# Ledger of designs, part 20: VHH binders against WD repeat-containing protein 54 (Wdr54)

Target 1, 334 residues: WD repeat-containing protein 54 (Wdr54), of Mus musculus (Mouse) (q9r0d8)
Amino acid sequence: MFRRERSIPLRSSAAALSNNLSVLQLPARDLTHFGVVHGPSAQLLSAAPEGVPLAQRQLHVKEGAGVSPPLITQVHWCVLPFRVLLVLTSHRGIQMYESDGSVMVYWHALDSGDASSVQAMFARGIAASVHFICVGTCSGRVLVFDIPAKGPNIVLSEELAGHQTPITDIATERAQGQDGVADMVTADDSGVLCVWRSGPEFTLLTRIPGFGVPCPSVQLWQGIVAAGYGNGQVRLYDASTGALHVQISAHARTISALDLAPEVGKLLSAAEDTFVHIWKLNRNPESGSIEVEHCHGECISDTQVCGARFCDPLGSSFAVTGYDLAEILRFGTV
Below, E stands for the ipSAE of ESMFold2; O stands for the ipSAE of OpenDDE; V2 stands for 0.75 times the mean of E and O plus 0.25 times the DockQ between their complexes.

## First folded at step 9 (VHH)

Design j1 (from i3 with N58Y; framework vhh_enristomig; at its last look DockQ between E and O 0.24; V2 from the best seeds 0.00; counts 0 for: pae E 6.3 > 2)
Fold by OpenDDE, look of step 9:
Structure j1 (fold): chain B 334 residues (1-334), chain A 119 residues (1-119)
Amino acid sequence: as target 1 above (334 residues)
Amino acid sequence: EVQLLESGGGEVQPGGSLRLSCAASGFTFSSYDISWYRQAPGKQREWVSTIRSGGRTYYAESVKGRFTISRDNAKNTLYLQMSSLRAEDTAVYYCAAYSDYWSLSYDYWGQGTLVTVKP
């Protein structure tokens, strides 16, 4: 059974954004880093066990020629085999930092192709695959950046076209070196899902149609796409065929975050309905079918949950952010 | 050469007290945050306590009120005063030093000292 643990205080509250929590686990130091977005700033926190805050850093988007600071849409640690980068997306572009946020190593400005369109540009959806970082855009394109082992020589290598509406989230699965396996999924505001294979060139493998409901959060696990929707449903799809395996009425309002503990097959879901749930995903060894079991439910009173992440590989602890909440809530198994 | 050397471990009865020391050399001790960790047999290493370079102290819930961390910068030594010891406190105790919380790894580790709490 999970219990509420000591919260981590924030200097500012969390913005009402989907997937508004990034967690970087540092087992070697027994530290956990947290990232939360609030308006024009991203808050980074380093915490010791039991939620003891040790350090805090605030990042801002580089001010362009504009009168007002741009809003940040997402902060995320991208763990690559050879380095860790912190990525910030905003209404102006994409910033990549060293893992501690101390040095910006790369900047990508979002180009409004049509000078005439007053439409605010933005990026969101951040994931890493092999030596690439993928970032979603408001146009539905996914920008693929080639990341070097060291230094700032980051290059935009590819733009993926699979979506017609703004990207909401990107998830990747660490390829166990198997050739031909899907390792990335992208989602958009229309609920469309695209399954990709990473490589020198990214290849679209499967397109899963939407049903008129946004998909704010998505995960990929062992050939299963887990998608959270605006109507509170969690759907599990076959990544290869696009077939629907399971549909769950998990929440009463829009899902704001999904997270996966890949080693144990646990799925974390959070929504604006104040609830966080943990689900166990199982493959039936006989039929190959996917089964889901409810493991835990937590109600966060009077809080619209906007971010939720596991804090350990076994899924025995998780953290939560809420709209206008100036703390990171923590839960752990006794 | 950088070195952290723990000492003071041994056998003690439940309810007893023990004082651990960690002697540091080869780096600017006063600039580092220093922590105690412990690892019991068959268990994962767990955080026990931290004292920052500025002197602020933190404790795991399991040891709060029983353990006291302190440092002597002049002697380059970290201490852990343990009282009201319990069987579950049995572990190898390690000291670790770091200067930056944003780093992905510890800067320095000791070899550990064994504490055994038994009747």
Scores: ipSAE 0.342, ipTM 0.683, lowest interface PAE 1.2, mean pLDDT 92
Fold by ESMFold2, look of step 9:
Parts: C-alpha cells; sequence; structure tokens
Structure j1 (fold): chain B 334 residues (1-334), chain A 119 residues (1-119)
C-alpha cells in the first residue's frame, strides 16, 4: 500500500514527546508545513509533496536575562474560520503566532506555583473549535481562548473542568457532515476522556472513565472517539453515549500518535514499538455500531515513533518523526 | 515594478468558452506559483485554480472539468481556459502570484478582467 519516500532533513532531531509532529495541509498550493519540537525550539518546514524543502524557520520561546529557555511541549497550526494561528505550548505557557511564525500576537503565562520547580507547570494539547483555541494544562484544566478575526485581542473566555490529571491531547471534529454530534474531545494521563460541544459556553456531553492507563493521543470523527493508550490499545467509543465499541491490541508499547484522514475515514496509529498502522473506520448505518478494518502496517526503521500525521485529507501519504531522528520520514501510496 | 495584467475577458453565451491570459513582468515568473481568483459583485473573492512552478494544477470544485489552467514560462504568461460557462461564472477574474511559501496571502495581484455570461 505505502512505501518509503524521500525524507525531509531536520536541523537537530525530534524530542521524545507524544504527538511531536504537526502538519498544515495546503493542497490548493501543493504544499505541506511541518512542525517539530526539540527542547526550547520548534522547527518549522515548508515542503513540496515529494519532500523537497522549500523553506525553514526556527522558533524559540523568548526569555529574560538569567532565565533558561523553557522546554516546548507542542507546536500546532490552529485553523479557524477567519485565520490560521501557530500555537506553541511550553513549561511557561502558551504563545500564539501568525501562521508563518513571524509575529507573536498573544502570550498567556501559566500561574507560578512552587518556586522550587518550574517544570511542574506546563501546557499540552492544542486544538481549534470554531473560533476558539483550546489548550490543556498539567492540572487537567482546559483553557478556552476566544479568537478575534483579526489582531491580538484574544481573551481567555472559559476554563473547562473535567480532568484531574495532566491533559495529554485535545482533538476536534474533523468531518463537516451533519452526523457529527460532538465538537471536541480531551484526554489525560489517567485515561479519562471528556467529550464537549462548543458554543457560548462549552458543554460536557460525555465523560469516559479511565482504566489506569494514560491516553496520549485522541481523535474525533463523525461521532467516533478514537483513543490511543499507554498499553498499546486503540479504543473506539461512541461520542454521544461513551460506549466502547472496539478495543484493539494495536501496538506492543505506548501509542504516541493518532491522526485521521477525514475524507476517507482512515485512522493512523503510531507507537514506541516502532510501528505505524492504518485503520479504516466505518459506522453501520442501521445499528450504529462502529466498525474497523486494518489496512496497512509499517515498521519505521527501528525508531521509537514520536509523531505521525497524514499529509493530505485522503490519507494517501503520511509523515513520521522518531526519537533522536534528524529527519522527517515520509510514506506514500504510489 | 512587478506587474500582472489580465486579458481575454468579455461577454459570452451560456455554455460558451473564453480563454483568459495573465502577462507577468518584473519577477522570475518560472519560480512562482500562480493562481486565478474571481469576484462576483457583492461577493467575497474566491479561489478558482492554481498552477505551481513545477506545473502541478489544482481546481476549485465548482470549476473542475470545465476550466483548465496552464502556463507558458517562455512567454511569462498564465492562462485559464474556461468552457461550459454558466451565469454563476460571471465575475472579475484576477491572477495572483506568491513567492513566500509561508504566507497564506498573495504578494502580487492583477487588476482583473471582467467575464460576463449573458442570461
Amino acid sequence: as target 1 above (334 residues)
Amino acid sequence: EVQLLESGGGEVQPGGSLRLSCAASGFTFSSYDISWYRQAPGKQREWVSTIRSGGRTYYAESVKGRFTISRDNAKNTLYLQMSSLRAEDTAVYYCAAYSDYWSLSYDYWGQGTLVTVKP
């Protein structure tokens, strides 16, 4: 199905963090932007579909004299109806940039607590829902920022309570169909999932209890919650009821990334076991049962996978970052 | 000094054809991605088609199968062949070029050429 294609070089490497690959797909321009985190910097790349680098930029979180640069936990392009913002999370807070990373338009500091350890605080988990950007924190709170169509007048409009452990990932509904019931799902280190509907106030629709295993990565598509767990399981839940429909022993080690190709309903799972698997998701129209089919398995050069994302909405190609790997690996169907 | 100049607009019957041209000067045309956009009276400007410097083409769903974008790098000219024209294709058509792969906006725009599909 898939085969290895030309890799994209990195200046350093990918940090060993779950979900450490961000992709902005620009099919109308035949471009893909990639974001990868290493320590205090985020590397941004723009590339042609065949993997030829066209532009590169590196971002650092600004610090005052005598303060070490904070570690970045995630970088993500948030696509909103009226603008695209590049969002960085770190152990100091949340920074929002214009989409090219050239201008910081907003900064939110996390509350300082214990003066003996700044690494006890961090933000992690970034997603956009309508005109909101939602960011997880180590306390389990989810910060909701109201984003104006232009300018820096960004406001923290809401804090969502539903998690008691650090947020690991946030995902928003990918499908434009009327079958979508929920707008957002949040996941935490205890494996708890919360499913939300966005609006003037965010509404908790469903809370799915954990089972003692972290959930590093989550996706939401057509009312299906796909969750990847620290024990290598993929679970598929009905977003409206929270009912578990499918449980797959997909990987031998922690799942570090999930992604979805929304036009074809393909789910990508990637793990520390060095494998990437691609699954086809469907829902039985009469029973409402969620169904899954394995499509492809790929061994990634004996490297623990840190991030994996589809590079197009049809799922015809995907990219992978690995621990201590100085390149982004690419795979395509033809 | 950069200039994009559209031509080829005019009136046409429904189902008819037109070919638009965009003459470029003041930049290395072969290195740029070039797009067509259109704007009907009272509506937002909308994307129509793009051709990359390497020749790959893309189309909005509303024009697929009816419009063909092409470029002649020797003449520094972009083309849009339009066929099976409909009333909703009535608009001012613009060409736009960009060289910054990070920008989501276009660096250069033409002045536009009017296409009118008669009822």
Scores: ipSAE 0.028, ipTM 0.397, lowest interface PAE 6.3, mean pLDDT 86
ESMFold2 (binder alone), look of step 9: mean pLDDT 82; pTM 0.823

Design j2 (from i3, 18 letters changed; framework vhh_nb_b201; at its last look DockQ between E and O 0.71; V2 from the best seeds 0.00; counts 0 for: pae E 5.9 > 2)
Fold by ESMFold2, look of step 9:
Structure j2 (fold): chain B 334 residues (1-334), chain A 119 residues (1-119)
Amino acid sequence: as target 1 above (334 residues)
Amino acid sequence: QVQLQESGGGLVQAGGSLRLSCAASGFTFSSYDMGWYRQAPGKEREFVATIRSGGRTYYADSVKGRFTISRDNAKNTVYLQMNSLKPEDTAVYYCAAYSDYWSLSYDYWGQGTQVTVSS
């Protein structure tokens, strides 16, 4: 079903971070953008459909004189109805850029506060919902930024409580913000999941307790929460009730990435066990139960996978980054 | 105001050669990346070749070694030399101009020129 295609060279390897690959699809231009974190900078790459590298840019964390540059934890293109922003998180905070990385439009610094400095501060977990950008923090708080259609007047509009350990990942699904419809899920280092409805004020719909295992990566699709855990399990929950429907022993080691091809209901899981698996999700139309089918398994030899993403909404191709791997690997269905 | 006009298309037998030209006006040509794309009937538009403002070139795998993109900044013209043509190269070829691949606001496209490669 999938075969290896031309890889895209990186100037440096990917950092050993979960979810360390961001993809922006631009089909009207026959382009795909990739984002990969290394240290205090992100490498941004633009490629043609065959993986031909057309352009690259490095986005560096801005700092004042005499301050050590912070490490970036994640880079992500947030696609809003009216604009696209490139968002970086780091141990200093959040920086938001125009989609091409050329102009910083907003910066939010994390406060040290009055508490002990035992843990390093950082932001991690980036997603867009309607006209909001949501970013997780090491305290478990989720910051909600209200994004204007044009210009730099970005406002921190809300701070969500629901987690007591660092946020690992945030995922969203397009919804119209209607009451009772889940459109965002947040995950943390304890394995707790929170399911939200975005809107003028975000509503916590469901809190799914952890079971002593971190949840590095999550996805939300048609009322299904897909969660990837530190023990290699994938779990599928009903977003409205929090009920566990499916538990898959998908990997032998920590899941480091989970991605979704929304038009076909395909889920990608990738892990430190060097495997990428593709699953087909469905709901039985009679019972409403969640069903899953294994579609593909790929061994990425000698590679601790850091990131993996589909490159199109039909799931016909995907890309992989790995620790100490100086290229983005690509796979397609031809 | 921006104009991209392709020329040099036509009929050619397999194994033959054609040279496409794209004359540009209405912008600072030397600061733009230029590219060629093609679209066969019933298929999506696909990338062929690009040349950066600084001269670096990139090619699709299907044409690498057979096609050469070049530019003449004095004449505001980009070229595509197509050698060893195959029937699958049959398509409308479009010239494109980009201020860079990171900004959508500067994408300009020509109207295309037909290339037909007969067996």
Scores: ipSAE 0.037, ipTM 0.498, lowest interface PAE 5.9, mean pLDDT 87
Fold by OpenDDE, look of step 9:
Structure j2 (fold): chain B 334 residues (1-334), chain A 119 residues (1-119)
Amino acid sequence: as target 1 above (334 residues)
Amino acid sequence: QVQLQESGGGLVQAGGSLRLSCAASGFTFSSYDMGWYRQAPGKEREFVATIRSGGRTYYADSVKGRFTISRDNAKNTVYLQMNSLKPEDTAVYYCAAYSDYWSLSYDYWGQGTQVTVSS
């Protein structure tokens, strides 16, 4: 049974964005870092056990020639085998920082090609795969950045074309050395999912058609694509074939966040309907069938949930952000 | 060589007071955040208090109002004044040093000092 724990206060509230919470666990120090976006700023918080805040930092987007301060769309810690980077996406571009946000190591401006196009450019969807960081764009392209072990020599290595609508989320499966069926999944506003394999170049393995509903959040686990949709459905697909295996009416409103505890196969879903659910995923090794079991449901009263993340590898705790909520809510098993 | 040496632990009756000290050497003390953790038998190590290099202090809720962390940079020492001690405060207390709390790893830990509070 989960219980509510001490919340972590924020200086400002969380914006109404999907996937508006990043969590970096630091077991060696018994610390957890949290990242939350609000307008032109990203708030970084370091917390000790029991939710005691220890440090806070605010990041801003690099000022461009624009009249208004650019809005941040996402903040995320990318954990690579040899390096951790903090990535910020915005209406102006992509910023990469050292893990503590102290030093910006890389900047990528989103080229508004046609000065005449009044359409605001933005990036969102952030994930790491092997030594790459992948970032989605409003054009449907996914930018792949090659990340060096040290230093600022980050380079755009390739652009992936698989989507025609804005990218909403990107998920990767941590390279457990096994020739996994898939390494990355991308989602867009039309609900299309693309499954990719990493290599010298990323290759498209499977394209899963949408059904006219946006997919704000996606996860990848052991050949399973978990997709959360605007209509409150969670769908589980076979990553290799694109076949729909399970459809759950999980929420009454749009799903705003999915997270996975990969060691135990638990899926966290959160939505604007104020609910957070934990599901157990299972793949039958004999039949290949995918099974899902509901484990826990939590109602966060009067809160439009914007972000939700597990805070430990076993999925025994999770944190939640809500629209216009100036705190990170925490829940843990008793 | 970096060293953190805790002292001041012992047996005390409930309601009593203890003052722990942690003497640091081998690094630039004034540039580091200092903290105290504790571990009770059969429990996980938990945060007690921290004092930043700039002097700001933070406390666990369980000790707030009873414990006070302080530092003397001239002596390279961090202190934990523990008042109104309770049996539940019984634990091994560890001193820790961090360059900052944004780092991905802890820098230094002491060996710990036993605090026992009797009923």
Scores: ipSAE 0.027, ipTM 0.380, lowest interface PAE 4.0, mean pLDDT 90
ESMFold2 (binder alone), look of step 9: mean pLDDT 87; pTM 0.880

Design j3 (from i4 with Y32N Y108H; framework vhh_enristomig; at its last look DockQ between E and O 0.84; V2 from the best seeds 0.00; counts 0 for: pae E 3.1 > 2, grease 24.4 > 24.2)
Fold by ESMFold2, look of step 9:
Parts: structure tokens; sequence; C-alpha cells
Structure j3 (fold): chain B 334 residues (1-334), chain A 119 residues (1-119)
């Protein structure tokens, strides 16, 4: 069972955005890096297991004189085979930084041909697959950036079509080396899911239709797509066929975060209903059907959850951010 | 510049004890987190224990309760007291330090000291 641990103080609260907690797990150093968005700033923290923040940094998107920094939509550490980049999405576009947030190495501005579209323009949804970084946009296009093993020569290599509404989230999993194996899923505000195979040219493998409910958060694990919806449902699909295997009325309100501990097959779901649930995913070896078991429920009184992530590869700890809380809450197993 | 020198390795019987030392120079020892790692022949280097500048300690599960990490900031020396040694503890032991908390990995490593626990 999980127990409440010492919280990590924030200088301000988390913004009321889905997926508003990013972690970089550094188990070899017994550290975790956290990223939390509030308005035009992202607060980055490095913390030890005892909950002491050992380093802190605030990051703003740079703009010209007389222009306020744009609102940030997400911050995420993209772990690539040979490097780690900190990626920031905003209402102006995409910035990529060295992993400590100190130096910008690349930027991409979103271009709107319509002045009214500029008011609604944004990037959202960040994931890494192989040596690519993929970022969603408000148009439903997914931008694919080819990241060199070393040096600054980042290029926009592809734009993926498949969504008609804003991207909400992107999740990836390392391919098992087989052609046609899905390693990326993208989600949008209409609940459409697209399942991809990464490569020099990305391949759309499966498109799962929406049902008129946004899908704020997705995960991909061993051919299972886990999707969290605006109506509080968690759905589990077969990534190769798109077939719905499991539908869970997991929450009473919008799911604001899903996360996976891939070494143990645990799924975390968190919602505006103040609950966090931990699920165990599996496939029945005889039928191949996807199965789920509820492992843990946590009611976080006096908070609405905005973000939640596992803090270690074995899923033995997780952290949450909440509305109007000036702290990151932490939970761990005994 | 930065130098980490391990010592104290040797052969011991199962159940025995050994103390490793790591002499540090070229950086502000008292302000740095320092760790022990080990590498058995043909295996990946694995984390053993860390002591932070503030005194917090942590251990890999395989050594918890048997190994004790400590530091003497006046002598710029890191220690690892090993007890209840097993054959599986046979490895080259390294000390490691990093440039800052934002570093993704340790920047500085010693040359290592061999510990052999006879079967």
Amino acid sequence: as target 1 above (334 residues)
Amino acid sequence: EVQLLESGGGEVQPGGSLRLSCAASGFTFSSNDISWYRQAPGKQREWVSTIRSGGYTNYAESVKGRFTISRDNAKNTLYLQMSSLRAEDTAVYYCAAYSDYWSLSYDHWGQGTLVTVKP
C-alpha cells in the first residue's frame, strides 16, 4: 500500500491543466526532477527521496521587448537514446532546452494565417520515440523533429495528419523490433486516437474513432492503449486492431492524468474528482484479452488533481499536483 | 583537477568485514554528494550507496543493513563499511561525484578498488 510522504514545496501553485506534472527519474543518482507549469512559467525542481528540494529553476519562454511571455501548456523531459532534452510547449510554439533548462537549443513557432486563429494557437502533447521528438498542435497535426545524437542540428522532418481537433497528449513505448509494432499513440479533444509506428517515415497503423468526449491523457504499454476521457472513463484498446477490450467508469470527472510504470505494468489514473487510482494491466495468456485489476485508491482531500506521475521505474512511488496547492504531494510504498 | 582514489580492497572470507576509503581532492568535498558503485566481472556497474552533503544516506536493497556509508569532511574522505560479506559482493568498487544536481550522471569516477569474497 501507498502512504503519504513529505511534500515538495512550490513557489506558486500548478495551473489547472491536464498532465501538469512532469518527472525525470534518475534512480542511479537517487533523484527525481519535477516540472510544473503555472501560467507563463515552468518551475523545475530536483528532489531527493526525503523530499528536500536540492535545486530549483524557473523557466519562461523568451519574447521580444514589450511582449509578455506566452502561457505554457506543458513541459516534458524527452529521453532519447543519446541525450535528454527539456521540451516546452506554449501558445507561441515549441522550445527545446538542454536537460537542465539553462540553454535553448531549438525553437519552432506556430504560424497562423488567420489573426483569429492566433488567439487559439498552441502546441500541446510531447513525447520521444527513438531519436524523434513529437509535439501536438491545436490543428491536430503532430510535428516530428529529428534529433541528432549530438549537436544542435534539429530538423522538422515530418508532419502527421490523422486528427481534426487539438492534440491533447502523446505517449510512446520502445518498439519490440518487429515491423508494424505500434510505438506511439496520439489523442485529441474529440477522443480520436491514432496509433503509429515510428521510423524515417511514420506509419499510421490504427485510427480509433472518438465518441464526442475529449481524451486528455493516453498511455501505450505492450500493445495496450490506455485512454483517459473527459467523462471519467478509462478505456483499454488493442493497439494493433483498435478493438475496445475494457471500459472502466474509473472517475466521476475528467481524467487529468494517466501514467505507466512499464516494468510492472501499473497504470495510474487521476481526475478532477480528487481521486488517484492504481491499476495492474495484463493480457490473458489463453484468450489474449486485456485485463485490469484495481490495486490502490487514494482520495486527496481538499485538492483537485491536475497532474500525477510515477516517480520510479518500479511504480513504488508517485507524485501529484493539485489546484491551489503550493506543493507537490508524494506517495510511496512501505 | 578532480581526483578520487579508492583504497581498502582485498580478499575476505564470507561473513567478514572490510572498510573502503575514497580520498577526494580538487573540489569542495563537504558540498558534494558522493556515491559508491560496484562492477562484478562481465556485469554492468551498479549503484551501492550515496551520502549527500547534508548527511542523508541511502542504499541499494541488496546491501541495506550490511553496508554503512560515511564521510569525514575534515579529511575529504568517503568510507564504505561492509559487513556480512557474501560471494555476490565480489566486485571492483568505485566512488563517484557529480558537478551539480542537474547533471544526468556522475561526472567524476575513481579508478576502483577490488573486493574479493572467497566462496
Scores: ipSAE 0.275, ipTM 0.620, lowest interface PAE 3.1, mean pLDDT 87
Fold by OpenDDE, look of step 9:
Structure j3 (fold): chain B 334 residues (1-334), chain A 119 residues (1-119)
Amino acid sequence: as target 1 above (334 residues)
Amino acid sequence: EVQLLESGGGEVQPGGSLRLSCAASGFTFSSNDISWYRQAPGKQREWVSTIRSGGYTNYAESVKGRFTISRDNAKNTLYLQMSSLRAEDTAVYYCAAYSDYWSLSYDHWGQGTLVTVKP
């Protein structure tokens, strides 16, 4: 049974953005890092696992030639086998920092190809795969960056074309060494899902059609795509075939965040309806069918949840952010 | 220069108790979090316990209820009281200090002290 634990105070509130919480677990140091965005600022917090705040940093997107400071759309720690980078996306571009946010190692400006497009450009959706960092754009393109083990020599290696609407989220699964397995999924505002295989060249394996509802959050686990939608549904797809296996009316409003505890197959869902749920995913070894079980539900009173993440590998604790909430809420099992 | 010096290790029987010490110098001890680690033969180094500057303590699940971390700021000394020792507790024990809360690893380590639990 989960219980509410000590909250972590923020200096500023969380913006009403989907997936507005990044968590970096550092068990070897008995630390947990949190990232939350609000307007032109990203708040980074180092805390003890029990919720004691230890340090806080604030990052700002560099002011370009524009009159107003750019808004940050997402902050995320990308954990690569050899390196950890902090990535910020905004209406102006993509920034990559050392893990502590102290040094910007890379900047990518979003080019307004068409001078005539008055529409504000932005990036969102951040994930790491092998030695790549993938970032979504408002054009539906996914930018693939090749990340070196050290230094600032980051290179844009590919632009993936699979979407025609803005990317909303990207999820990756650590390749368990099997060649040919899908290890990345991308989602967009039309609800389209693309399943990719990473490599020297990324390959589109499966395209799952949308049904006219945005998909703000997506996860990938053992050949299962978990997608959260604007209508409150969670859908589980076969990553290889694109077949719908399970549909759950999980929430009454748009899902804002999905997270996965991959070691135990637990799925965390959060939505604007104030609820957070934990689900257990299973693949039936006999039939190959995908099954889902509800494990826990939590109501966060008067809070539009905008971010939710597990805080440990076993899925025994999770953290939540809410719109206009100046704290990170924490829940854990005893 | 930061210095950490562990002591108190030795051989003990299963079920026995041992108290480790770590003498710290070269930094403001009272303002820093300090941790114990251990490394068993053939295994990776693992976190054991941390005591924060504010007095909060945390323990690995494997030692919870058996080990107690404490500090004496006046003496710049970290302690680990170990009780109900088991064979699996056999390891070199290290103390580590934070350089900052944002680094991915500890920057300061002691030389370690060996604890051997055997009949």
Scores: ipSAE 0.770, ipTM 0.895, lowest interface PAE 0.6, mean pLDDT 93
ESMFold2 (binder alone), look of step 9: mean pLDDT 80; pTM 0.807

Design j4 (from i3 with S105R; framework vhh_enristomig; at its last look DockQ between E and O 0.47; V2 from the best seeds 0.00; counts 0 for: pae E 5.0 > 2)
Fold by ESMFold2, look of step 9:
Formats: C-alpha cells, structure tokens, sequence
Structure j4 (fold): chain B 334 residues (1-334), chain A 119 residues (1-119)
C-alpha cells in the first residue's frame, strides 16, 4: 500500500498537458530528476529520495518570429546506449540538450526550411530507440534523428508515415533476441496505434485502428501495447497481431499518463478523474494470454492529473503532477 | 589530486560492530554529498547510505536502524558505524562523493575496504 510522502515544490504549476511529468531515475546516485512543463518553460529538478530539491534549472523554448505560440509540449530524458540527451518539444520545434540541460546541442525547426516535407505546427511525443530519438509531430509524421555516440552531429534520418492526426505519445522496448533492435509504439489523437521496429530503416509491424477517441499515453511491455484513451479506457493489445485482449474501464475521464515499471510488470494509469491506478501485467509465453490485476488505487482529491511516473525500477514509488498544482506529489510503499 | 581512502574494514562475528572511515582530500569536503556503497563478490554494487553537505542522512532499507552515517567536516572524514552485523553485510565498502547533482556519475570514488562477517 502507498502513502503520501513529502511533495516537491514547483516555482509555478504544471501545464494541463498529458504526460506532463518526466522522470530520470538515478538509483546509483540516490537521485531522481524531474521535468515539468508550464508554458514556454520547462522546470528541471534534481531531488533526494526524501523529496528535497537539490538543484533546479529552467529551459525555455527557442524564441523567434512566427505565428506559433512559444509553448512547450514535453520534456524527456532520452537514454541511449552511449549517452543521455534531454529533449524538449514545442510549437516551434525540437531542442536537444546534454543530459544536464546546460548546453543545447541540436535544434530542429518545424515551421519552414527543415529536412522534413511535412508542414507541422508542433512536436509532441519523445522516445529513444537504440541510437535514435523519435519525435512526433502534429501532422502525424514521426521524425527519426540519428544520434552519434558523441558530439553534436545529429541528423534527421527518416520520417515515418502511419498516422493522419497529431502524435500524442511514443514508447519503446528493446526487442527480444536481437541486440541493438527496439520495438516502438506511436499513438495519435484519433486513437490509431502503430508498432515499429528499429533498424537501418524503421519498419511498420502493426497498425491498430482507432475509434475516434484520442490515445494520449502509450506503453510497450513484452509485446503488449498498453494504451490509455480519452474515454478513460485502458486497452491491452498484442503488439505483433494488434488483437485486443483486455479492455479496462479504468477511469471516468481522459487518461493523461501511463507509465511502466518493466522489471516487475507494473503499469500506472492516471487521469483527469483524479485517480491513479497501478496494475500488474503478465503474459503467458506459451498461450499468449494477457493478464491484468489491479494492485492499488489512489484518489488525489480535487486534482486533475497531468502526469504520473514511477520513481524507482520496482514500482514502489510514484510521482504526480496536476493542473494548476504548484508541487509534485509523491507516493511510496510502507 | 582528489583522494578518498577507506579504512576500518576487517573480520567480525555476527552481531558485532565496525566503524568505517573515509578520509577525503583534494576538494572542499564540506560542500559535497558523500555516500557509502558496498559490493559483495559476484553481486552488483549497492547503495548503503548518504549524508548531504547540510547533514541530512538517508539509508537503504537493508541497513536502516543498524548503520549510522556521519561526517566530520573539520577532519574531512566520513564515517559509517555498523552494528548488528549479518553475513549478508560482507562486502567491499566504498565511499563516493559528488557536488554536481546533474552529473550522471559520482565525481570521486574510493578504493574500498573489505568487511567480512563470519558465518
């Protein structure tokens, strides 16, 4: 059972955006990094396990002339085999930083003159896939950036077509049985899901049709796609076939975050209905049966959840951001 | 030259006590957070305890209530008082220091001191 722990104060509040909490777990340093977006700024925090912020930094959207508002959509630590980059997406484009946020190493503009043929007004959805960083756009295209082992020679190497509406979220998982290969799921505002495999070129493996309800948050675990929808449903699909195996009426409102503790098979769902739920996933490797068990429900009174993430690999702690809440709420077991 | 030198390891009977020391030099010790780690043969290195530059302490669940971390900034020395020792506490104990909370790695590591708890 989880209990409320000391909150981490924010300078302002979390914006009302899905997936508006990023966590980099650093158990070998006894630290956790948090990222939270509000307007043109992302607030970064490095915190002790007891919830005391030890360092803070702000990143700002790249300024310039244009009709696009200077709003950040996400900030995310992309862990690659050889480096960690901090990625910021916005209505102006994609900014990539060294892991500490101190040095911007790459900028990709979405408005004109970029390497993309797609006209996009914002980026949203960030994931690392082996040595690639993949970023969604409002057109439904996914931009694939090839990240060198060191230095700033980042290039846009591929654009993936599979969605006709804005990308909402991207999640990845290392493919079993092939070193240096990862599976990736992308989601959009119509509820379409695409499953890809990394390689010299990304290959579309599975397309799961939508039903006109956005899919704000998605995860991939042992060949299971977990999708959280705008109607409060969590759906579990077989990533290889696209078959729907489990449908859970998990929340009364839009699911704004899903997170995974992959070592223990725990899924966290959080929604605008003020609830956070933790589920245990299992997959029978012989039959392919997908099983789910409810482990915990937490009601966060009068708080529309914007983001929620596990803070440790065993899923024994999690953190929550809420609309207009000037703190990161924290919960832990025993 | 930055240096962290652990000492105080040795053999002890179950239920016994040991006090480890970590002597620091070559940096402003009082501004750093310092941690103890341990590594048993064939196992991964695990975090034991941290003391912040401001004196606040934290402990792994496996040692809470049995181990006490402390620091003496005037002597540039970190301590780990271990009591109620068990066989599973057998490991090489390391101290590590950092001041940049954004770094993915510790700034400095010691060479380690062996603690053996007899069966």
Amino acid sequence: as target 1 above (334 residues)
Amino acid sequence: EVQLLESGGGEVQPGGSLRLSCAASGFTFSSYDISWYRQAPGKQREWVSTIRSGGRTNYAESVKGRFTISRDNAKNTLYLQMSSLRAEDTAVYYCAAYSDYWSLRYDYWGQGTLVTVKP
Scores: ipSAE 0.110, ipTM 0.544, lowest interface PAE 5.0, mean pLDDT 86
Fold by OpenDDE, look of step 9:
Structure j4 (fold): chain B 334 residues (1-334), chain A 119 residues (1-119)
Amino acid sequence: as target 1 above (334 residues)
Amino acid sequence: EVQLLESGGGEVQPGGSLRLSCAASGFTFSSYDISWYRQAPGKQREWVSTIRSGGRTNYAESVKGRFTISRDNAKNTLYLQMSSLRAEDTAVYYCAAYSDYWSLRYDYWGQGTLVTVKP
C-alpha cells in the first residue's frame, strides 16, 4: 500500500498545465531531480530519496523582442545515450539546456517574425528517441532535433506532419534494438494519435482517429498505446493496428498526466478529479490480448492534479503536482 | 594537484573477498560525494556504489548485499569492501568524486585498479 511521504516544497505553485512534472532519477548520485512549470518560470529541484530538498534553481525564458515574458508550457529532461538535456517549451519557442539548466545550448524560435500572424504560438510535448529530441507545436507539427553527443551543434532534422491540431504530448519507448518497431506516439487536442518509427527519417506507422475528445497525455509500452482523455477515459490501443483493446472510465474529469514504469508494466494516471491511479498492464503472449488491473487509488484532497510521475523504475513510488500547490507530493510503498 | 589513486585490485577466486582503496589528495575530500565505477572488458562503464559527504550510501542492484562502500575523511580515503565475488565482477574499478548536485559530471576520476575474479 502506498503511503504519503515527505513533500518537497516549491518556491512557487504549479501551473494548471497537463504533464506538469518532470522527474529525473539519478541513482548513481542518490538524487532525484524534479521540474515544475509556473508561468514564465521553471522550477528545478534536486532532492534526496527521502524528499529532502538539496538544491533549487529557477529558469526563465529570455525576453525576446516581446513586451511580455513568455509563458512556459513544459519542462522535461531528455535522457539520451550520451547526454541529458533539459528542454523548455514556451509560447516563444524551444530552449535546450545542459542538464543542470546552467547553459542554454540551443534555441528554436517559433515565431518567424512575420508580424502578420498575431496567432499565439506555442510548443508542447517533449520526448527523446535515440539521438533525437521531438517537440510538438501548436500547428500540429512535430519538430525533430538531431542531438550531438556534445556541444551546441543541434540541428532541426525533420518536421513531422501527422496532426492538424495542437500537439498535447509525445511519448517514446526505448526500442530494445528491434528494427521496425514503433517507438514514438504523438497526441493532439482532437484526440488523434500517431504512432511513429524513429530513424534517419521518421515514419508514420499508424494513425488512430480521435472521437472528439482531447488527449492530454499518452504513453507507449510494448506495442501498447495508453491514452488519457479529456473525458476521464484511459484507452489502450494496439500500436501497430490502432485497434482499441481496453477502455477504462478511470477518472471523472480530464486526465492531466500518464506515466509508465516500463520494467513492470505499471501505468500511472492522474486527473483534475483529484485522483491518482496505478494500473497494471498485462499482455497475454499467447492471445495478444491486453488486460488491465487496478492496483492503487489515491485521492489528493482539493487538488487538481496536473502532473504525476513514477520516481523509481519499479513503480513503487510516485510524485504529484497540483494546480496552485506549492509542493510536490510524494507517495511510496513501505 | 588533484589525485585519486585506486589500489587493492588483484586476482581472487569466486566467493572470495577483496578491499579496494581510493586515496584522494588536492581537494577537500570530506565535502565531496564519492562513487565507485567499474568497467569490464568490452562493456560500458557502470556505476557500482556511492557514498555521500554526509555518509549515506547507495548501491547498484548487482552488488547490493555483497559490497560495502565506506570512507575515512581523516585519511582522505574511500573504500570498497567486496565479498562473495563473482566472475561478472571482473573489471577495472574507478573512484570518482563530485560536489555539485546539479552536474551530472564528476569532477575527478582515478586511474582505476583491476579486479579479476577467476577460478
Scores: ipSAE 0.697, ipTM 0.871, lowest interface PAE 0.7, mean pLDDT 93
ESMFold2 (binder alone), look of step 9: mean pLDDT 81; pTM 0.821

